# VHH binders against HTH-type transcriptional repressor CarH (carH), part 26

Target 1, 299 residues: HTH-type transcriptional repressor CarH (carH), of Myxococcus xanthus (q50900)
Amino acid sequence: MAERTYRINIAAELAGVRVELIRAWERRYGVLTPRRTPAGYRAYTDRDVAVLKQLKRLTDEGVAISEAAKLLPQLMEGLEAEVAGRGASQDARPHAETWRESMLAATQAYDQPRVSDVLDEVLAALPPLKAFDEVLAPLLCDVGERWESGTLTVAQEHLVSQMVRARLVSLLHAAPLGRHRHGVLACFPEEEHEMGLLGAALRLRHLGVRVTLLGQRVPAEDLGRAVLALRPDFVGLSTVASRSAEDFEDTLTRLRQALPRGLPVWVGGAAARSHQAVCERLAVHVFQGEEDWDRLAGT
Key: E = the ipSAE of ESMFold2; O = the ipSAE of OpenDDE; V2 = 0.75 times the mean of E and O plus 0.25 times the DockQ between their complexes.

## First folded at step 10 (VHH; framework vhh_7xy4_2)

Design y3 (from x4 with A33T; at its last fold request DockQ between E and O 0.49; V2 from the best seeds 0.67)
Fold by OpenDDE, fold request of step 11:
Structure y3 (fold): chain B 299 residues (1-299), chain A 121 residues (1-121)
Amino acid sequence: as target 1 above (299 residues)
Amino acid sequence: QLQLVESGGGLVQPGGSLRLSCAASGFDFSSYTMSWVRQPHGKGLEYIADISGKGGKTYYSDSVKGRFTISRDNAKNTLYLQMNSLKPEDTAMYYCARDKYYWYRGGMDSKGQGTQVTVSS
């Protein structure tokens, strides 16, 4: 997979460092050697961004940049070892499963404190997106399936879902604000499943996208008013619950009509991809996979 | 390294049936939702179906619902797609894909090399 790269402006935003400072650090201390695009632009990797974040942290702590630069290799080796150790720990999967099982068991027992403790452990051990992808989302999916099968009660589902939601919101608050691109994210008017939307928001924020999150069950007219006021670069819509093709088309038509012409509209979720043909007819983008994150981010 | 290898494609007459297989390796197969997607010549990728890690939940596109069945054997790390009542419009390169919880079961992070399915009289 081609290593994801960012332009300097995006890297700056992700790292919370001014572009001028990045250039100065590169020039004066050689802390980064970003690749250049064929057009001659600097292309920063996730590793580069991590370096910048580390330098920022150190300088914010009062360490002179010259000293921080000297410490960086050791810190990065530690981080890489930690990341590689965390990544190479083939055992992280066992850990993810263990965490999910623990939270599920706690949920079944209505043990909210235990669920909370395990969540804290997960978030301490994993970066936000990895925590989401490997632990939180799978857990909620499993919880949903168990509820549907009657093995979990509504109360149990609500207990764990609300706790996970709270943590996701916290992760969103801690995520980079984004400035170079703006997306308004909402669920379909009748959609109550918010986890997918929150995950999308989290990922976009980490890609440097400014996100206005409107949440679940957003009426089409209200979305239209919000978009007129905010003038985003795109709208992202989440739809998960199953529905007929006809109902889906009616709803999406209403949504498209409420939004400005020419504004890119993206739809994601299980229902969205199930009704892909409807989306295409309405000139709405259906999220399909990894590459679409870059498209959403404008990178 | 993650590998997905599709097989079972071929030429079939309209109304015929075909069963595709996907051998997965390099990751914990049972922990992932898996999907099938296809790409007709000159067109974009089209979602077909997905199945949860444990196989308890399945979704289908409108275009294949009632005709195609997705299944998996976690002991064999294999994904299947049973295709019945095939139509000419089902002609495409078919890919096995690993899903992530993008938009909550809305996207894939990897796909195989594909197997060609051609439905023609």
Scores: ipSAE 0.877, ipTM 0.951, lowest interface PAE 0.5, mean pLDDT 91
Fold by ESMFold2, look of step 10:
Structure y3 (fold): chain B 299 residues (1-299), chain A 121 residues (1-121)
Amino acid sequence: as target 1 above (299 residues)
Amino acid sequence: QLQLVESGGGLVQPGGSLRLSCAASGFDFSSYTMSWVRQPHGKGLEYIADISGKGGKTYYSDSVKGRFTISRDNAKNTLYLQMNSLKPEDTAMYYCARDKYYWYRGGMDSKGQGTQVTVSS
């Protein structure tokens, strides 16, 4: 019965909008009229916070606030319909296993339109991080394993991986722009495996971190130059491909030496965990699990 | 209601062997990379090994490679760790963990209560 409400300071935090701006938007554009408590303070509902988030998104994308306000009724109607449909479809929503099975079968048949259709279903039904965690990443791992064992061809693997990559890039571009902390993310030199880096970037963006994504195969010297120019709060590095301990240590030593002494450096991926002692000797943090996201994001 | 229940720990002499088991329930076991991690008394968690959902890919920490073998039986929803040539340094609480695809393969989101392995003479 009782809706959760927030005072203006909390609504501002939740929406990522300064209190002064919320007040200005209310006054000048009438975009929301929050109810008053018996004490006379404004009480913002979850719907009010959603309105503020939409206005923030549009203005961050360069839409003038006056134009964003004109678009708001249609956007909120669509969001309410999508949320209601998502709630109802959650009762009839196929499990993640079913989506993965459908995409795999379509991949085996070289049916790219069908893979695309299932990807659209997944992304309509699940928030981005859940879609990645429960469907996209497990599928890519399964497909990669089948390719390596010879039960899928390289063409079948590429068909799926290229489409999934395109969707991940789109999800990343649509993700919130963080302001809390700044991370520079890159793959190790000679590291081609980008999907894990994209997933990490997506998750950090949803934790409020600003991410500069440099992508795959970043030489140590170039990373150092980028870091000096960007002055981030941390560097996150992806290393997935198997490497000998000697090769890993040589590479990580060059990376560490190219970066400022006091700058936190994190490594993620199977190679990092396999060579944990090397990382510790070089004062590099190894990503171990869920709790490390908060440490990395500073939350 | 995800549950991971480890067993098979105990006291063993240096050079001995143990086989750890982990019974999994409450999630689609074969869809997830599973891992073993350990925690020596008074120290942080240390990654040991992981295995892909179908069992075709494994990774091992440098500290155990060549001595430990991770495996899984998806029909029984069970993860295993065969530990050979045990050393006193292997003494720790051993945990079964489910990995999320953080950095593709690099991070757990859940672990069990653990089983104690003690290697001493």
Scores: ipSAE 0.626, ipTM 0.852, lowest interface PAE 1.6, mean pLDDT 84
ESMFold2 (binder alone), look of step 10: mean pLDDT 84; pTM 0.860
OpenDDE, look of step 10: ipSAE 0.822; ipTM 0.924
ESMFold2, fold request of step 11: ipSAE 0.591, 0.588, 0.578; ipTM 0.843, 0.842, 0.833
ESMFold2 (binder alone), fold request of step 11: mean pLDDT 83, 82, 82; pTM 0.857, 0.839, 0.842
OpenDDE, fold request of step 11: ipSAE 0.871, 0.859; ipTM 0.947, 0.942

Design y4 (from x4 with K57R; at its last look DockQ between E and O 0.61; V2 from the best seeds 0.69)
Fold by ESMFold2, look of step 10:
Structure y4 (fold): chain B 299 residues (1-299), chain A 121 residues (1-121)
Amino acid sequence: as target 1 above (299 residues)
Amino acid sequence: QLQLVESGGGLVQPGGSLRLSCAASGFDFSSYAMSWVRQPHGKGLEYIADISGKGGRTYYSDSVKGRFTISRDNAKNTLYLQMNSLKPEDTAMYYCARDKYYWYRGGMDSKGQGTQVTVSS
């Protein structure tokens, strides 16, 4: 099948580069040598569009075009190797679905090095919050469901969750420290599942909030002692495991009683939403959606 | 491009049933948890139920557990809510919502325009 080509206006649109700039780059630095069609028009291949995208990215980051052109051969060798491994025609570039599928397949094969390699690719390509939202969290949820249904073993689930946890902890340590508004984050007593808490901490840090992360299985009295010492602006609690309304109310009552009455308390996770009326009666906020991040962050 | 289109609302007598549908487009439906929320006139949003992307995990609010069933058909990109034993207090605008993975499971990032359910004698 014939290789897909584009006229200069379409190539410009695909690469996000003005036509005039494409011509200037080609003439001044020789970074493109598009072939001519029999009718005499310049024809840009998918490789040419990829070149333009790389030059645009580097120059937007402040790299002089002459230096960007010097870097291009190494960058394009990596891209050519990936394309050759897929075949001769243009396919979509890797995206979140492909990464998740690759990690799942590697997990099924107990191929930890491959899981690690794909995680590294994701984190090199995406900002931390986007990597979490589009790749890491959906994968963890899918793997957990497969484990519960018996289509993955506990060993396969642990292999992926341990790798992802390590990366989340690293991302959290690298995140901005935060300088305003202070939140204390903990899981409910007896709650073992901390991935949601780590994700919330990461997001709050990127919104400028100072976060003290207490982690899993924090008893109500110990949370109260921590809050007394730290005097935070709010407490955020994670609860994932299903609980009866009675058990949830008993636990939340103990938590509320251990905390200052005027202190805002938020609960996130599906169990919290299931028992929304209990939270309302106890003056505890339930995290409902994206708009609530601004309320937590005080923006 | 993202669209969530609810349908199936209407007027029903107490004790009756309705089935709501939500047609989803413009995103990878099976990769996202989905939820139903409702808003009674003059009140805030109330969570009703959610379902994981593959459909293996469901949660329900206490107010509807045992009466409502959430389900999905990933081949048709459609979310459903079966509502049985309807009560006057179920009267509300019902919204289909896409969840993000906030707190491991759920936190709405998008919702549709809604479909009205009215339970009245």
Scores: ipSAE 0.619, ipTM 0.847, lowest interface PAE 1.7, mean pLDDT 84
Fold by OpenDDE, look of step 10:
Structure y4 (fold): chain B 299 residues (1-299), chain A 121 residues (1-121)
Amino acid sequence: as target 1 above (299 residues)
Amino acid sequence: QLQLVESGGGLVQPGGSLRLSCAASGFDFSSYAMSWVRQPHGKGLEYIADISGKGGRTYYSDSVKGRFTISRDNAKNTLYLQMNSLKPEDTAMYYCARDKYYWYRGGMDSKGQGTQVTVSS
């Protein structure tokens, strides 16, 4: 698989370092030698981003960049050793579980910097979709359940959820630009759970679909206006919160009516699955599995 | 290799009960939401129920709500479906499926070979 690469703007965003600073660091200290695209643009790898993050960390700690640059090889060796050692450590627990546990523990301790560090580690180690599937989404699901059960406070939930969201948005930003097929994605008007939608957006982007993401709690009328303006190939809706069949039907009817006739409408989420018969009556597609990604992508 | 193996299907009279099991292997079971789906003969797949990785959240289709119960034992890597008050309409091949969190609970990426449930007098 071709190594994932980022443009300088994306690398900057991922690392939290200004583009100008990256260029300066490269020029002055030779800390990175990014590959060039055929078009001549710098292509930064996950490793490069990790380097930038380390430099930023050190400089934020008050270390002069010249000194940080000297320390970088040792830091990277340590990181590689840690990654290799973690790979060699017989601790049978998949790295994903360890990361989730670490972030959860940090969350419980209100240690936001630690959560951030672990997130950075995850994103450095895993491709975006894998990070989502194996670490980020499961974490948020668990966090939500713990909040509901009273084992996490609202503040703790917000702390980790907002951080993860920010990372997902970054991943989305870094994802390939869509080509010919265009989808508008939104949550139901009363739906606040955006994580699944973000994941879907990320997946679609990686399938080459152009995505306009409208986010959570999008009123039906506003969705309609947006769709009229954008003229997408399809609309994707996320609904997670449990609803009665009647309420679901009412909402979905309103949404369907706000959208152009003949436009394919897809609905995903726990609530959508629960009310499949309603969706069928309204000629709305319920997302069910892997085969539907191809349908959405038009492949 | 990811494996899902369903068991517990059979012939039952209307009003009867069955308990399906799904043995999972080849992946971190507790990290994934799991679902049951069914396919009646000549029809498409129908969602039945799903459960979160940790088991704290469950969802059911309208068709089975109040009659079926999904549960899991993560220590045993096993998913269950308790089916009560079975109806002829419940006759189908039943599949255990691994879900991903697209759309929060958007869809399955893998399913087992299935177990046949037949409800008939």
Scores: ipSAE 0.814, ipTM 0.916, lowest interface PAE 0.5, mean pLDDT 90
ESMFold2 (binder alone), look of step 10: mean pLDDT 85; pTM 0.872

Design y5 (from x4 with G107S; at its last look DockQ between E and O 0.29; V2 from the best seeds 0.00; counts 0 for: pae E 2.3 > 2)
Fold by OpenDDE, look of step 10:
Structure y5 (fold): chain B 299 residues (1-299), chain A 121 residues (1-121)
Amino acid sequence: as target 1 above (299 residues)
Amino acid sequence: QLQLVESGGGLVQPGGSLRLSCAASGFDFSSYAMSWVRQPHGKGLEYIADISGKGGKTYYSDSVKGRFTISRDNAKNTLYLQMNSLKPEDTAMYYCARDKYYWYRGSMDSKGQGTQVTVSS
């Protein structure tokens, strides 16, 4: 997979460092040597952003940039060790499974405190996105399947889902504030499943996107009013529950009509993918893969 | 290293059937939702079917619903697509794709090299 790269503005925002300062640091101290795009723009990697964050941290602590630059290799070794240790947490997969199993068992036993404890452990051990991708999302998927199959009760599903939701909201609260691009995120008017949307919000925030999250069951007209007030760069919609093509089209048509012409609209979720032709007819983008995150972020 | 290898494509007459297979390796297959996507010549990628990690949930695009069946054998790390009642418009490169648990059904983070399906009289 091509290494994710950011333009300087995005890198600046992600690192909390002004663009001018980044350029100065690069020029004066050679702390970064970003690749250039075919178009000649600087392309910063996650590693580069991490470097910038470290430099910012040190300078905020009163360390002269010249000194911080000298410490950077050591810090990066530590970070790489941490990232390699976190990347060596490729072995976290076994841990992820263990955590999921533990939470599932606790859920089955209606042991809410235990679920909470395991969640805390997960969030202490893993970065937010990794926690979501490797533990929380899989857990929720499994919980959903088990509920559907009758192996978990509605109460059990609610118990764990509400706890996970609370943690996700907390993660969102702690996520970086994006400013370079703004997205309004909402579920379909009849959609009650918001976890995917929360995950999307989390991802976008970590990509430096400002997110206004409206949540589940948002009426089309209200979405329209919000969008008119906020003037976002795009709207992201989530629809998970299966619907007929006709119902989907009717709903999406109403949503599209409530939104400004020309505003990019994205739809994610299993239901959206099932009705791709409808989306295409309505000039709505269907979220299909990891590459679309960059598109949403404008990178 | 993550690998997805598709097979089973070929030339078939309209109304015919094909069964595609995807051999997965380099990851915990059962922990991931899997999808079939296709790309007609000169067109973008089209999602056509997905299946949950445990195989309990399946989804289909409107274009293939009732004709195609997605299944998996986790013991064999293999994904399948049974394609019946094939039409000329089904002509495309077909890809096996791994999905993360984004949006509960995940989003594609990897796909294979693909297998060509051609439906022609």
Scores: ipSAE 0.467, ipTM 0.764, lowest interface PAE 1.2, mean pLDDT 89
Fold by ESMFold2, look of step 10:
Structure y5 (fold): chain B 299 residues (1-299), chain A 121 residues (1-121)
Amino acid sequence: as target 1 above (299 residues)
Amino acid sequence: QLQLVESGGGLVQPGGSLRLSCAASGFDFSSYAMSWVRQPHGKGLEYIADISGKGGKTYYSDSVKGRFTISRDNAKNTLYLQMNSLKPEDTAMYYCARDKYYWYRGSMDSKGQGTQVTVSS
């Protein structure tokens, strides 16, 4: 309701920024628009102090003030989301959203210990599949989008994605060893995106399926060799990166030709769903939803 | 309680346009990728398009690419499908769905009740 405000000298002390510099930043870069009190002096809010702190941090790190001002809207978005999360009734909002917001804010601040703490809290509180579905995967998608749009740096994206990947690998090692049905899982040739494949592997392990995970960028010929040696019940392939129908068909044709006739081949991922007609023509199954898990697991 | 309510279907002539809407509630809409799928009479579900939580990444089925546009308004918790240059083969029940992230946006979790689109004459 009543918003706490400060005069400029107190705001300067709280932010560690000299008064004359605050005035210069206001005038030249338009980074603050403090209101006037009824008495006529500038009133700085907690929001204004947070803005000043971020500008000070970036300029202390050698970022030009003009560049820091350009980054400010995105940094403030994260801080405002964090404050809103702290002020909201926990009974009225899902814990999953709160965890994601906390991790995002910590990521924006390069606060690795905080990211680690929240991630450990999530994994201690939720079963592995629920943690993946409700927290880890949505967070990774959000972070990836922010990185691609330029609202997060590569370093920020890597900080959280590397930590999440490490936990996913640990969850896979701790998952039940499958005792029936054997699936060989790999990404398409030249496919770099691995996290969705790890999620699929985790889900299959929890359905009792034995999984051999080959990972990213598996050439068709090498997959064929592995399949001949392993003799799996099916092959599951992940393809995420957008590609033309022609390129997708060429690649899938080579994959199909490298694999034994009659061996079930499944493809999953956004690119697979985009090219359903190609998959149908090549007798390849497209993973689309929850009912398909039963078909893969043989239940 | 998750709810997805589609609207905007109807009868339209070939070459026409329609805009479908999906009102979402009961979950953190902006954190999830969303999809449109359709079911022609007597046929299985066909994927149409999906869009990431923040709206920055979209994918389209080959059958609709260039004619349909998926979009979202996270402030209104609403998903849209703009359908242009409609063809008789676009006749189907259209559903919105929330994606799961296994295979990275390769699976759907829940879908609405649907809205009928009929392209005829």
Scores: ipSAE 0.528, ipTM 0.808, lowest interface PAE 2.3, mean pLDDT 83
ESMFold2 (binder alone), look of step 10: mean pLDDT 87; pTM 0.884

Design y6 (from x4 with M108L; at its last look DockQ between E and O 0.62; V2 from the best seeds 0.00; counts 0 for: pae E 2.6 > 2)
Fold by OpenDDE, look of step 10:
Structure y6 (fold): chain B 299 residues (1-299), chain A 121 residues (1-121)
Amino acid sequence: as target 1 above (299 residues)
Amino acid sequence: QLQLVESGGGLVQPGGSLRLSCAASGFDFSSYAMSWVRQPHGKGLEYIADISGKGGKTYYSDSVKGRFTISRDNAKNTLYLQMNSLKPEDTAMYYCARDKYYWYRGGLDSKGQGTQVTVSS
């Protein structure tokens, strides 16, 4: 798989470092040697972004950039060793679990800065999709369950969910621009669970699909207007909340009617899976697995 | 290496019960939602139930609601499906599948070899 690369502006955003500063660091201290695209633009890797994050961390801590640059090799080796060493010790909780636990603990303590720090660590250490799969999505799922069970307050849930969402949006923004296919993604009109949709968007972007993300609680009529304007190759809908088969059918019927005839409509989520027969009757595709990513991507 | 191994299938009369098990290995089991899916002969894959990583949330297809129960033991890395009031239409190959959180619940990325369930008089 071709190594994911970012333009300097995206790398800057991901690392929280100004573009001018990145250029200065590269020029003055040689901390990065990014590859160049065929067009001559700097292409930063996830590793490069991690380096920038580390430099930022150190400088924010009051370390002079010249000194931070000297420390960088050691820091990176430590990070790599930690990543490599954790693979070898059978008993060490996967880094993913440790991160989730740390964020959860911080959330419980209303320690937003700590949550942020751990998120930054996760995103520095893991590729976007892996971060989503192994850390962010499981965390949010757990947070949701804990809230439902009363072990987390609404405030705690909101604290961590909003932070994670922000990171996901950032990852989405940084993802490659799709060129071959265009999908409009939205939640059902009454659906508030956006995490899955964001994940799907992220995955599709990494598959080279252009994605227009409309987000939560999108009315059917508004979706229709958007689709008429955008003329996508497909519509992807997320529905998580449990509903009766009847309610689901009514909603999906309304959605289908608002969309152009012949436009492929995909539905994902727990509710969609629960009501597969309804989807089939309405000629709506239920997303099931890995093969469907290729179908959506047109590959 | 990720492995999912189903067991517990067999022949049962209509109205009977079976309990399927799935032994998982090669990944952090508790971090992933798990699903049961089935494939009748000559038909496509059908989702039947899923459970969150921590086991706090379960979903069922309309076809099995009230009859099937999905559960998991994370300490044992095992997924279960209790099937009651079985019907001939439940006859299929049953698969345990790892589910990612795309669409919240929609990203089956791996499944086992399956266990055959046959409901017949």
Scores: ipSAE 0.838, ipTM 0.927, lowest interface PAE 0.5, mean pLDDT 90
Fold by ESMFold2, look of step 10:
Structure y6 (fold): chain B 299 residues (1-299), chain A 121 residues (1-121)
Amino acid sequence: as target 1 above (299 residues)
Amino acid sequence: QLQLVESGGGLVQPGGSLRLSCAASGFDFSSYAMSWVRQPHGKGLEYIADISGKGGKTYYSDSVKGRFTISRDNAKNTLYLQMNSLKPEDTAMYYCARDKYYWYRGGLDSKGQGTQVTVSS
């Protein structure tokens, strides 16, 4: 039946354009020809309001009104087709790169609502493991390095890292519980970087492994007590912070000694790879890459 | 789609130097940590070094620390390995590899075809 219409005052309010300007645009540039009601006032449709919004945005961006008027047919056709077809306009760039750029910009501006919105978009669009690999982990690594170099403040780093960590914990709780093999996962003593451990836990859960996650800074004796109680099939340890070969060997020796002799022990993280010879001497497996997931989950 | 092409290998005398290069394409190079790994004849892969996506953080294996330097030029999508004070034990096929943030920079998901480095008199 009859299409919704608005009087000029309401159309102005909806579009954010002064009544005087609407009249000037109609008269001088012919961008609208609103119909008249039986009572004689001008009636603006939803399309007319959309036209006014587009003209307002273009002129606010510095486009001359005469040029903006020439662009209208193409702009309005695109908007109408999008609404009718239920389709969305998209950038040509890869989505993962776009999301990371958006979150970094929002972080720089201290725009927590925007970071949250982009995170929700990512997690709605990607499977959890892809979201971690392609968006979350690279972003946190970049942000952490910018903070260390002074390009971001500690407040900016905390703003994004807290939000991402909360979402990772939520993803982990929603992941399959795992019914095959049991792994106990912890960071090295005095290791505070937990993100890689959480990512490994998430991936192992999706491979069907039951995971007991002990988290950060687990002393060797406490790990040993947990292992005696839990009797897992393996222990996975994360070590990221740089360590001297001497410190690494001392620490790994104490960890190995606190654990049953025949229990498989895996280490992951950049620091573990730095000290591969030490791991070999202590009969500890070093996670090297993609091919190791099945071995870890089934070894 | 992803490609990694190593170059710069060759025969050098003990104590010599070489600079390896790796041309990367098919992915957002600056968003990923990159690694060098090597494979001595008849042995498994040995990790050498890695560098963060923006270049601010590096790690080195004990076997090369102090002798090798990893670097990157993100404008050229190129990874480098400067190798000094070369020893016969450094003889291997050298590969560059992309680090897929497993365990936070400890998991590789792809490598190139490699470039041979031979250190011999």
Scores: ipSAE 0.468, ipTM 0.785, lowest interface PAE 2.6, mean pLDDT 83
ESMFold2 (binder alone), look of step 10: mean pLDDT 83; pTM 0.851

